VH-VL binders against b7kms5. Designs and how they scored, part 236

Target 1, 80 residues: b7kms5
Amino acid sequence: DTFETVRNTIRIESEVDESLRQLCHEERITKETWLEAAYLYLCEKPEELAQVIQLAQERLSQRKAIADYKRAKTMQERFL

## First folded at step 13 (VH-VL)

Design wa57 (framework fv_pozelimab)
Fold by ESMFold2-Fast, scan of step 13:
Structure wa57 (fold): chain C 80 residues (1-80), chain A 121 residues (1-121), chain B 107 residues (1-107)
Amino acid sequence: as target 1 above (80 residues)
Amino acid sequence: QVQLQESGPGLVKPSETLSLTCTVSGDSVSDSYWTWIRQPPGKGLEWIGYIYYSGSSYYNPSLKSRATISVDTSKNQFSLKLSSVTAADTAVYYCARTDFYDEGLVPFDYWGQGTLVTVSS
Amino acid sequence: AIQMTQSPSSLSASVGDRVTITCRASQGIRNDLGWYQQKPGKAPKLLIYAASSLQKGVPSRFAGRGSGTDFTLTISSLQPEDFATYYCLQYFNYPWTFGQGTKVEIK
């Protein structure tokens, strides 16, 4: 084959997924090819890549905070 | 992936404090809840308590007056101190992780190998 | 504290047998029950959490069922590596408590 691929599963926010799905449908592309193209494009733009990484770090921190809150609540509920 | 390793003296004198450390690799000590479990020779398992890096903790009432669990985030370790030990505290001590998978609470999904602590003069 | 009672305390079985062990809680614990396998001289290993959820890497011959007070662990076709002591754990209410263990021994 000309391309060798790997299979991944990823979880993203529902509203982001819905928006991305609509874009891919309108443009007749797939999520996989959009992800590849976005990464390749950003690799050629160091300043923009840095901004994307910063946003990713912020979103990761927010997800961790929400998960931490839910975990603490679950542990606290065991004091029945 | 995740590995836990207990360390500490294997022999403790009656009335002294038992002190054990668990070294965590493959996971950050600040990302999960950490626990100690013990097993006297030939007997069953007894849960000692948990710690979260923020200081949130719970101790089994049978051991609460003597047990302290603490976290050292800089070394990615957590420790157990059990004061005023007697022969009844002779056991294999295990450290273990309590984590959350998307579906919910998952207790003790990874364990250390265990370390035997004998309380004897 | 919630008492967890396992039955039987021990059993003898042959490779290929279907083995069922039971765990009973002194009060309702929903599905907050785990099963652990311990081989001689080794640390316990998580098999099942939330009463019926198989841990990744655990063979499909292990299955958990139950909710409330009565729970079972079934090994559909016992293998040589399955001779071990099995423990249930309730994590519904503090303190979390283990059953006394069920030893599965070779006939």
Scores: ipSAE 0.554, ipTM 0.862, lowest interface PAE 1.1, mean pLDDT 93
Fold by OpenDDE, second read of step 14:
Structure wa57 (fold): chain C 80 residues (1-80), chain A 121 residues (1-121), chain B 107 residues (1-107)
Amino acid sequence: as target 1 above (80 residues)
Amino acid sequence: QVQLQESGPGLVKPSETLSLTCTVSGDSVSDSYWTWIRQPPGKGLEWIGYIYYSGSSYYNPSLKSRATISVDTSKNQFSLKLSSVTAADTAVYYCARTDFYDEGLVPFDYWGQGTLVTVSS
Amino acid sequence: AIQMTQSPSSLSASVGDRVTITCRASQGIRNDLGWYQQKPGKAPKLLIYAASSLQKGVPSRFAGRGSGTDFTLTISSLQPEDFATYYCLQYFNYPWTFGQGTKVEIK
């Protein structure tokens, strides 16, 4: 138990977060250790890692699109 | 450090709705089970229920039909509503946090000071 | 619901005494057991979680043991500030349930 940890802020989509929370509760692990384990596992699986990266890029694109829409809507509400 | 504080009326009439709010400071209302617990005068503790920041909640079956817990992330608060109260609902009401560590769940590592709610006509 | 039975309901002890409180679950709860201390007019305070993990800031004289259905809280040398009511909590299954409490009084 000589691990050094770093505090970090991670924002997860609410439905994914809830699902992950439930899994972690059932398996008696934490979201933090799950993320660590998943990353380490994927580091040894280059094909799977590539697939996860692609999925992550798609999700980021979706977040940006939603953010752009919200900004546009806010601007319309302010000037109309 | 994390602090919780209950607020709301200390007196409620029978058949009305008990309403309390817990204000959290020192931490965001996230990644924890935000819980309500009560204790009738001179008696033990009863778990009421919890809410996750996503809105997911679970209630004690003994109170499920009457209890509603909600969360307001913008205010860093979560609330309890208990409908159709009777004298049996007279108790000190606590809000508390359940967090996660490497060992798993850490139930109620932080508590509010508690607020007495008396049901009386 | 899982029933938690504490024993004894109350006990009298002196400063320096070794005190042991037990909690029995009506069914197996693995190590999902917490211990709390409550003083009059105050909120409960977490002492032990996961049956044996000491909460940060809690004196080492407090120790939790057990798994499955039988659990114990031990105070190796009772201090004046330890006179209080103690509760166990199972959080293995919903609803989470407390023991009825054990009041530790001055002899």
Scores: ipSAE 0.089, ipTM 0.783, lowest interface PAE 3.1, mean pLDDT 92

Design wa58 (framework fv_pozelimab)
Fold by OpenDDE, second read of step 14:
Structure wa58 (fold): chain C 80 residues (1-80), chain A 121 residues (1-121), chain B 107 residues (1-107)
Amino acid sequence: as target 1 above (80 residues)
Amino acid sequence: QVQLQESGPGLVKPSETLSLTCTVSGDSVSSDYWTWIRQPPGKGLEWIGYIYYSGSSYYNPSLKSRATISVDTSKNQFSLKLSSVTAADTAVYYCARTDFYDEGLVPFDYWGQGTLVTVSS
Amino acid sequence: AIQMTQSPSSLSASVGDRVTITCRASQGIRNDLGWYQQKPGKAPKLLIYAASSLQKGVPSRFAGRGSGTDFTLTISSLQPEDFATYYCLQYFNYPWTFGQGTKVEIK
């Protein structure tokens, strides 16, 4: 079997990345194939997919809040 | 293309600390495993250890008490420190990349040119 | 640590010869075995990973076989640029360990 792949830049929270890295190392898989497999699995599990989407939305909200705080802090440091 | 380059003093006195830096281009140190390997003159290869960008590292037990590998993502570099050196630590030191393929690791697919470090008084 | 034993330590061959190098692990390492080529004054070069996967850009005359404890690197027709020292590497368990090397010399 042959697969065509697309290169992407994926930024993962450091603690999650480390945990995932360890799992992938132990199971002799890659983060890329893990993501592919997880997505395909969830596509067949609508209830679980909905839960993962909700969690992803919450995590995105947290990232935005942190980014806003950092921007505000940077502005304060520049003008005060 | 991925390139690695070792840098640091080529001469270290006994009991001092060997310090080397590997500069990576063409790839980000925020992925893959970044490894140090050494080769005494006329001898075989010895794995020293590796580091992941998160700070996770593994060392050869033969050097674990003396070796420290660190990573600087801002400079796209990783470094090796080897303390309490002796003549036995005289070697060509290589930095290398360990990448991933679909189902596992690809150890040392890219190497630096190597740098000779001589331990002498 | 897992011990890797290469054989022979050295061999003499001519251009066009079929060359086989073996590597034996002290315990099972599945297919976590790599082969490297090193020329004098140069860094090693990856030839084979996962016991039998040919690295990109490596000539097809190089082939890796084996699993478990016994592995082979074969050069089907030795070329002038193939005279070098070859190393096997196990990366199944830490510490990762190399074989002692096999020097392929001109007969």
Scores: ipSAE 0.017, ipTM 0.750, lowest interface PAE 5.3, mean pLDDT 91
Fold by ESMFold2-Fast, scan of step 13:
Structure wa58 (fold): chain C 80 residues (1-80), chain A 121 residues (1-121), chain B 107 residues (1-107)
Amino acid sequence: as target 1 above (80 residues)
Amino acid sequence: QVQLQESGPGLVKPSETLSLTCTVSGDSVSSDYWTWIRQPPGKGLEWIGYIYYSGSSYYNPSLKSRATISVDTSKNQFSLKLSSVTAADTAVYYCARTDFYDEGLVPFDYWGQGTLVTVSS
Amino acid sequence: AIQMTQSPSSLSASVGDRVTITCRASQGIRNDLGWYQQKPGKAPKLLIYAASSLQKGVPSRFAGRGSGTDFTLTISSLQPEDFATYYCLQYFNYPWTFGQGTKVEIK
């Protein structure tokens, strides 16, 4: 065969995972092949790729804000 | 790679203010919690306190009345001022980082090399 | 403040020995305990956090165990580079406090 693969572990939002699992089930594809196809498709569509990157940046900013809040709470718990 | 480097005078006179700066490279001082730790020659380690870039801080009660830690985000540095020093403040001063791994607290995962401050006339 | 007491204060050992250092907290600290190694003239280095989690890059011969008040650091087969002073740290409650240190020296 022609494919060499790598194993990755990724963490995504549970609601997104649920929706993606439903899509993959209905279309009879896997998360791995969906991810590969989505990336390859977007690489040929610069305007769509830019929008996806912007959404990714917004989601990263939100995750950072939540993480910063949780970390601050952890440090405050040390007073008790 | 994260690196921390202390700088400041190695000799401070009794009753004056000890002032040290830690320069951070390989990481932003606007993330994580930054700390100072000291060690008198031949003795153990004493935690001084922490600072978060937004101003949140904690100081060891043994030093709280004299210690101030501050952050300069434009220079990627944080600093310690310790007022009214005596010979008991003679120590190697270390800066260090407190971070979180997978949301778990990890204190002092990176340290500066340390700088000796001698309090003497 | 929570007092951290290490035992022994010093020990002599040979290369290949199994070395165990103990750290006791004056009150329960859950698993909020770290172990640090310090060689002469150098800054301390994090070995273990959360009582038992090995820091990246630290050899697997180092192992931490314990919870609550009683903790141990074990070096399963002592190497020449392991002769150093070891400190425990509790970070459960402010102020964070170190043990007095355990010096591991060549027999």
Scores: ipSAE 0.536, ipTM 0.847, lowest interface PAE 1.4, mean pLDDT 93

Design wa59 (framework fv_pozelimab)
Fold by OpenDDE, second read of step 14:
Structure wa59 (fold): chain C 80 residues (1-80), chain A 121 residues (1-121), chain B 107 residues (1-107)
Amino acid sequence: as target 1 above (80 residues)
Amino acid sequence: QVQLQESGPGLVKPSETLSLTCTVSGDSVDSSYWTWIRQPPGKGLEWIGYIYYSGSSYYNPSLKSRATISVDTSKNQFSLKLSSVTAADTAVYYCARTDFYDEGLVPFDYWGQGTLVTVSS
Amino acid sequence: AIQMTQSPSSLSASVGDRVTITCRASQGIRNDLGWYQQKPGKAPKLLIYAASSLQKGVPSRFAGRGSGTDFTLTISSLQPEDFATYYCLQYFNYPWTFGQGTKVEIK
């Protein structure tokens, strides 16, 4: 079997990235194949998928909040 | 290309704290593991420890109680502090990069030139 | 800590010779083994990582083999610039540990 791959830029929170890297190293897999496998697994688990989606939405909300805070702080520093 | 350069005092008195800084160029400290290694004159190599930009660090148990590694992303530097030094801490100190990718680690693919630190009264 | 034992501690060879250095780990380290070359007054240089992966820019005369506990570094045809001290490194478990080194000298 042959697979066609697509390059993506994925930004992962540093602590999660480090933990995932360690796991992949120990299990002799890659972050890429881990993500593929995890997604395929979840596609067959609708309840678990819903939970992961909810968690992902929460994490996105946190990223936005942090970004907003940084922008506000930067603006404050520029005008004060 | 990636370059590392150690800096700091080459002479430290016993019981004082050894302090070194590694300046990184050609790469951001926001990735990779940034490592300290030392080599006593005429002897082998000893891994001291490393730090990730997130603050995660590991130390050699032989030095854990005395060694502290820190990172300053704003200056693209990381540092080593070794407290309560003795003559046994006299060595050439190297900073190095441990890179990694999805397939695994690449330990110490880039090194500083090393700096001799002598512990003497 | 995992102990790394290199053999021999030193060897004499001539230009063109095939040189083999071995490194044995006190316990299994899979393929988490690196090889380094160090010349006097210089920092070590990475040659091989992951037991057998050649670092970019390193001549193909260098080859690493092995897995588990027994590893070898081979220089197929020794060149004048290859006289140096070589170290193995395990990075399977912390603390990361080096072998004691192998000095390759001119015969």
Scores: ipSAE 0.045, ipTM 0.776, lowest interface PAE 3.2, mean pLDDT 92
Fold by ESMFold2-Fast, scan of step 13:
Structure wa59 (fold): chain C 80 residues (1-80), chain A 121 residues (1-121), chain B 107 residues (1-107)
Amino acid sequence: as target 1 above (80 residues)
Amino acid sequence: QVQLQESGPGLVKPSETLSLTCTVSGDSVDSSYWTWIRQPPGKGLEWIGYIYYSGSSYYNPSLKSRATISVDTSKNQFSLKLSSVTAADTAVYYCARTDFYDEGLVPFDYWGQGTLVTVSS
Amino acid sequence: AIQMTQSPSSLSASVGDRVTITCRASQGIRNDLGWYQQKPGKAPKLLIYAASSLQKGVPSRFAGRGSGTDFTLTISSLQPEDFATYYCLQYFNYPWTFGQGTKVEIK
């Protein structure tokens, strides 16, 4: 084979997945190759990479806050 | 990778305060709910309570008047203080993690090895 | 508090046997039930959570079932390392309570 590959399963926001699927369909590429290309492109552009990392950190913080809320609610429900 | 280790004195005199610390490695103490469980020699398991790094906590009513659990995020540790101890408090004390797998509650998925505390004059 | 009663309190079995342990809650707890294995001198180890979900790294011979008030843990083919005390835990309502334990002994 021309490449060594790894199979990954990732969970992303539904709205983002829908938008990315449409883009990949229109451009006739796959999510896998888009992810590879996006990462490689950003590695050549430190300023843009930093902005993407900041957005990723913000999204991670938001997910943690939502998860924390749901988990606290689950623990709170045990007081019944 | 996640490991918990209890530490504290193995002997406590009646009427004094039992103090134990759990050191967490391989996980951040602000990511999960932390708990203490005890087991008197030859007996079953008794849940003491939980703590979350924000200060949210619950204590078993049998111990609530005497138990305090606290968390130290800077040291990645949480601790138990149990006041006014008697011989009935002699037990192996375990620290453990309560976590969530895909938002499903999973109690006590990792445990420390336990530390025996004997209450004796 | 919700009382958890295990049956039997102890049993004797041979390697290769099918072993079933029962846990009964004094009131409905949905599927908020865990099973733990404790070997002499060791900390308990989580086997099953949410009544039937096998913890990662636990052999597939362990299976849990039940909901509401009646729960079982089954070991389909007992191995030498399975001789231990097994505890159920309800985590539906505070305080969380363990059963008294079932000791699985070599026959």
Scores: ipSAE 0.566, ipTM 0.866, lowest interface PAE 1.2, mean pLDDT 93

Design wa6 (framework fv_pozelimab)
Fold by ESMFold2-Fast, scan of step 13:
Parts: C-alpha cells; structure tokens; sequence
Structure wa6 (fold): chain C 80 residues (1-80), chain A 121 residues (1-121), chain B 107 residues (1-107)
C-alpha cells in the first residue's frame, strides 16, 4: 500500500558516482531505486553476492589504507 | 554507538605507578586516535597524549618522562601508565577519541565517564 | 606551548539570554579550535570543532566563530540545560591545550 523510507547519506568515489548518475539518467531511474533493485537482486544470487562482498572488502581495505596515511600526515603536521 | 569506559584503582600511593585502562565499544581501537585527559578536582582540563594502534604517539612534555600509553587490539582497549605519582597527579582521568570526519580532524568527539584517581598514603 | 585564555572566567545569566564566551590563543591557530561543555560531575561533551562546525546532535543555538587568535562561542537563547562550564581547545600544535574554562551560572 504505502512505502516507508529512510534517508541515507553515503560517500562514494567520484568516478563511480558519475557513471551511476549517467546510467540512471539514460534509463530514467533514480539512484535510490537502482540501489534497492541491485541489493534485492543480489540477495537471490548467493554466488554473485559473495563476489560483490569480496570486491567491497577490497575497496574498503584500500580506502582505509589511504585514509590512514592521510590522517597520520595530518597528526604529524601538528609537530610543525 | 561508540562508548568508552575507564577502569583501574581509585587509590595509588605516592611514588607508585598509576595504571588505567579504557575499554572501547562500538568502534575498533585500530580505527581512531585515542587520548587521555585529566582534570584535578575543581580545576581545568590537561591533555596527556595520544596513541594510534601502530605505536604512533605524542605525550604532553609536562608528563612525557612519566607517561606511557599503549594499545591492546585483541581486547579493544588502550591504557595509561603514569609513574612516580605525587599528590599533584590526583585528578579525574578521562579517555577520549580523536577521529576524522568529512570536514577534517575532530578531537575528543566521545569521552569516557571519567575515573577519579587519588594519590594518598 | 600555545596558551588559551577564556573570558570571562564566569558569568551569570537567565534563561533566554544571549551568552557570548571568548577564547584567545597566544599565537595563530587557524581554525583548529574546539568548544566543549561540561556539566557538574560529568565528562565534557564536544559542541563545535574547526571553530564553527556544529557537532551532530548539538542544538543550533550554539554557534562558534573566529579564526587565527580570537574566537567566540555564542548561545543565542540560553536554556536551563546550558548552565555548565565551557572550555576551548586549540589543536593546531602539540601539546594540545585547553582554556581555563568559563562557568555559566544561573542568575
């Protein structure tokens, strides 16, 4: 009957956002509905879901390493 | 929900070592910078130092010769040891988190409730 | 070390008043300044970071301004829960240092 929604703020890489926005524009859908559809589809495909999770873990690890380096540099600047 | 909780003896004898532990929940101790801050009764706040799980640290020069902060990643805790204590070290000791938001460095965004340590014979 | 001086050391105010607290650094600290609220018997709570950025969950009546050496915290309409001691912190250079505190008391 009615959908209850929540507002989420997410941060994704600029190049990925640009590509996703272009896809949504061309297909006449929204980022919200694409995200919902992608998640629901993958939940029905365990092997594909596992591959997506692996990619997500790799991307998260890379983000953490870069963020850690930048944060350490910021803390080191406080000595100067 | 990030929570920090201090623990350790509330009484320490002069010349002994003050030892406190901060237990972190809702965040990994390897994800942020961790700090100890103290406040003598009725007085202001004094920053003791920070630790990062890699061993990177800085100590306030006023305490550097006596203070050691360490991290135990397996227990998700960090600890303060302050040697050769005197009555001047009587204070409420707080642990706190320093993190980074989208806008940059954010000091002490979460604090423990504090633990009073009295230095007395 | 950078010395942080707050003024006034204490003030008395009534609910609904506009309250302004000043913090002065002994040298330039850019916008590396935070404001903290401490109620009796409680741990301090972060209100503002980077001189003017309001922490999530903090009421909009709190506002920070300034850069360099002179900073202010303003409470636009004082509420009963705002009676507390307020501290500024510089985090520009080590060691990080707090101001001596400003106690906001009920008239």
Amino acid sequence: as target 1 above (80 residues)
Amino acid sequence: QVQLQESGPGLVKPSETLSLTCTVSGDSVSSSYWTWIRQPPGKGLEWIGYIYYSGSSYYNPSLKSRATISVDTSKNQFSLKLSSVTAADTAVYYCARTDFYEEGLVPFDYWGQGTLVTVSS
Amino acid sequence: AIQMTQSPSSLSASVGDRVTITCRASQGIRNDLGWYQQKPGKAPKLLIYAASSLQKGVPSRFAGRGSGTDFTLTISSLQPEDFATYYCLQYFNYPWTFGQGTKVEIK
Scores: ipSAE 0.356, ipTM 0.781, lowest interface PAE 2.1, mean pLDDT 92

Design wa60 (framework fv_pozelimab)
Fold by ESMFold2-Fast, scan of step 13:
Structure wa60 (fold): chain C 80 residues (1-80), chain A 121 residues (1-121), chain B 107 residues (1-107)
Amino acid sequence: as target 1 above (80 residues)
Amino acid sequence: QVQLQESGPGLVKPSETLSLTCTVSGDSVSSSYWTWIRQPPGKGLEWIGYIYYSGSSYYNPSLKSRATISVDTSKNQFSLKLSSVTAADTAVYYCARTDFYDEGLVPFDYWGQGTLVTVSS
Amino acid sequence: AIQMTQSPSSLSASVGDRVTITCRASQGIRNDLGWYQQKPGKAPKLLIYAASKLQKGVPSRFAGRGSGTDFTLTISSLQPEDFATYYCLQYFNYPWTFGQGTKVEIK
């Protein structure tokens, strides 16, 4: 076998996961192969790769803001 | 790897201010809650308080009138100042991290090695 | 403040023994309880959080149980490196408070 794989645990938004699962089911592919193909395709499209990175940065920033809010609420609940 | 290291004078005179710094590596001081805990020789652990880089903080009522914790984001450090010290403040002082795993609160998952502060004339 | 009482304050045990340490809160704290191990001259180390969740890198022989006011830490087969002082911590309400510690000594 020519593929050596690494197992990673990832957490993605439920809405995105549902949409991706539907796509994979309809096209008869797996999440792993879709992720590999998407990355490889974008690596050959620098302008589109930059747009995806921008979206990823925005999503990361939003997730951190929400997490920060929830964590602050948890710490605040310890007062009384 | 997350590492914390305390630094500051090991000897403080009665009535003066104890000042300690914790240097954080492997994590941003802006991403977690930071704490100080102390342990008098041969005794148990006492939580001093926490700080978040935004200024959110809490101090144990036993120390609130004398304790101040602050964050220096540019140096990735946080510090403790404890004023008007007495012999009762002699202890090993630890800095530690409070974080969240999958949105669950996890107190003191990493600790510094501790630094002994002796209050003596 | 919430008072945390550990029992026993000390115990003597042999390698291979099953050791159980108890921690009692003066009021309900849900599962906001952690267990820490401290060896002489060293900083404490987190073993268990949320009463029963094992910290990464901690051997599976350590197990926590309980909720509300009564909690236990069990070491199923004591090893030489387990001789230490163990502390519980409640983090339900400020100020967060530790138990007085339980010293596990070699028989």
Scores: ipSAE 0.554, ipTM 0.863, lowest interface PAE 1.2, mean pLDDT 93
Fold by OpenDDE, second read of step 14:
Structure wa60 (fold): chain C 80 residues (1-80), chain A 121 residues (1-121), chain B 107 residues (1-107)
Amino acid sequence: as target 1 above (80 residues)
Amino acid sequence: QVQLQESGPGLVKPSETLSLTCTVSGDSVSSSYWTWIRQPPGKGLEWIGYIYYSGSSYYNPSLKSRATISVDTSKNQFSLKLSSVTAADTAVYYCARTDFYDEGLVPFDYWGQGTLVTVSS
Amino acid sequence: AIQMTQSPSSLSASVGDRVTITCRASQGIRNDLGWYQQKPGKAPKLLIYAASKLQKGVPSRFAGRGSGTDFTLTISSLQPEDFATYYCLQYFNYPWTFGQGTKVEIK
């Protein structure tokens, strides 16, 4: 079977990325196929999907908070 | 192209701490496992350990109690400290890169030229 | 730790010869096996990774085969620049471990 793929840039938190890399290495799969499989699995599990979405929203909020802090700190260093 | 270069004292006294630094160019230290390997004169190769830019590290159990690897992303460097050295620690020390992609690891695709460290009084 | 045993420890060969080096692991390591070439006074150079994948820039006369516990590095036609010491590396489990090396000398 043939599949058409789309190239994406994915930025993952370093510790999560390392853990995922190790898992994929041990199981002889790729991060790409893991993400595909995980998404397809969750599409059939609405309650679990809702939980993952909530977790993803929390992680995004954390990223934004960190980014805001870094910007504030940089500005402070430039003007003080 | 990626280049690695070891630096540090070539002579260390017994019981002191061996300290080396590897300077990386052509690549950011934020994207690979950065590894130390050593080779006693006329002998084989021994894996010491690695560090990921996040600080995650692993050491050879034979050296774990004495070895510390650290990374400085601001300088694009990583370093090795080996405490309580003896004559057995005399070796050429190499820094190397272990790259990885979604399919797996590529161990030691780039090496420094190596630096001889002699343990002697 | 996983023990890697190379054979032979040394061999003599002539330019043009087919050379085969073997590496045996004390336990299964799947295909997490690398081959390196080292010349005197120089750092090792990666030749093969994942047991059979040729590193970019390495001549096609080098080939790696095997899985599990038995692995081979083959040089189909030995060239003058190929006289060196070769090492296998397992990176299946920590600590990563090298074979003791195989010195390929000129006959």
Scores: ipSAE 0.019, ipTM 0.731, lowest interface PAE 6.0, mean pLDDT 91

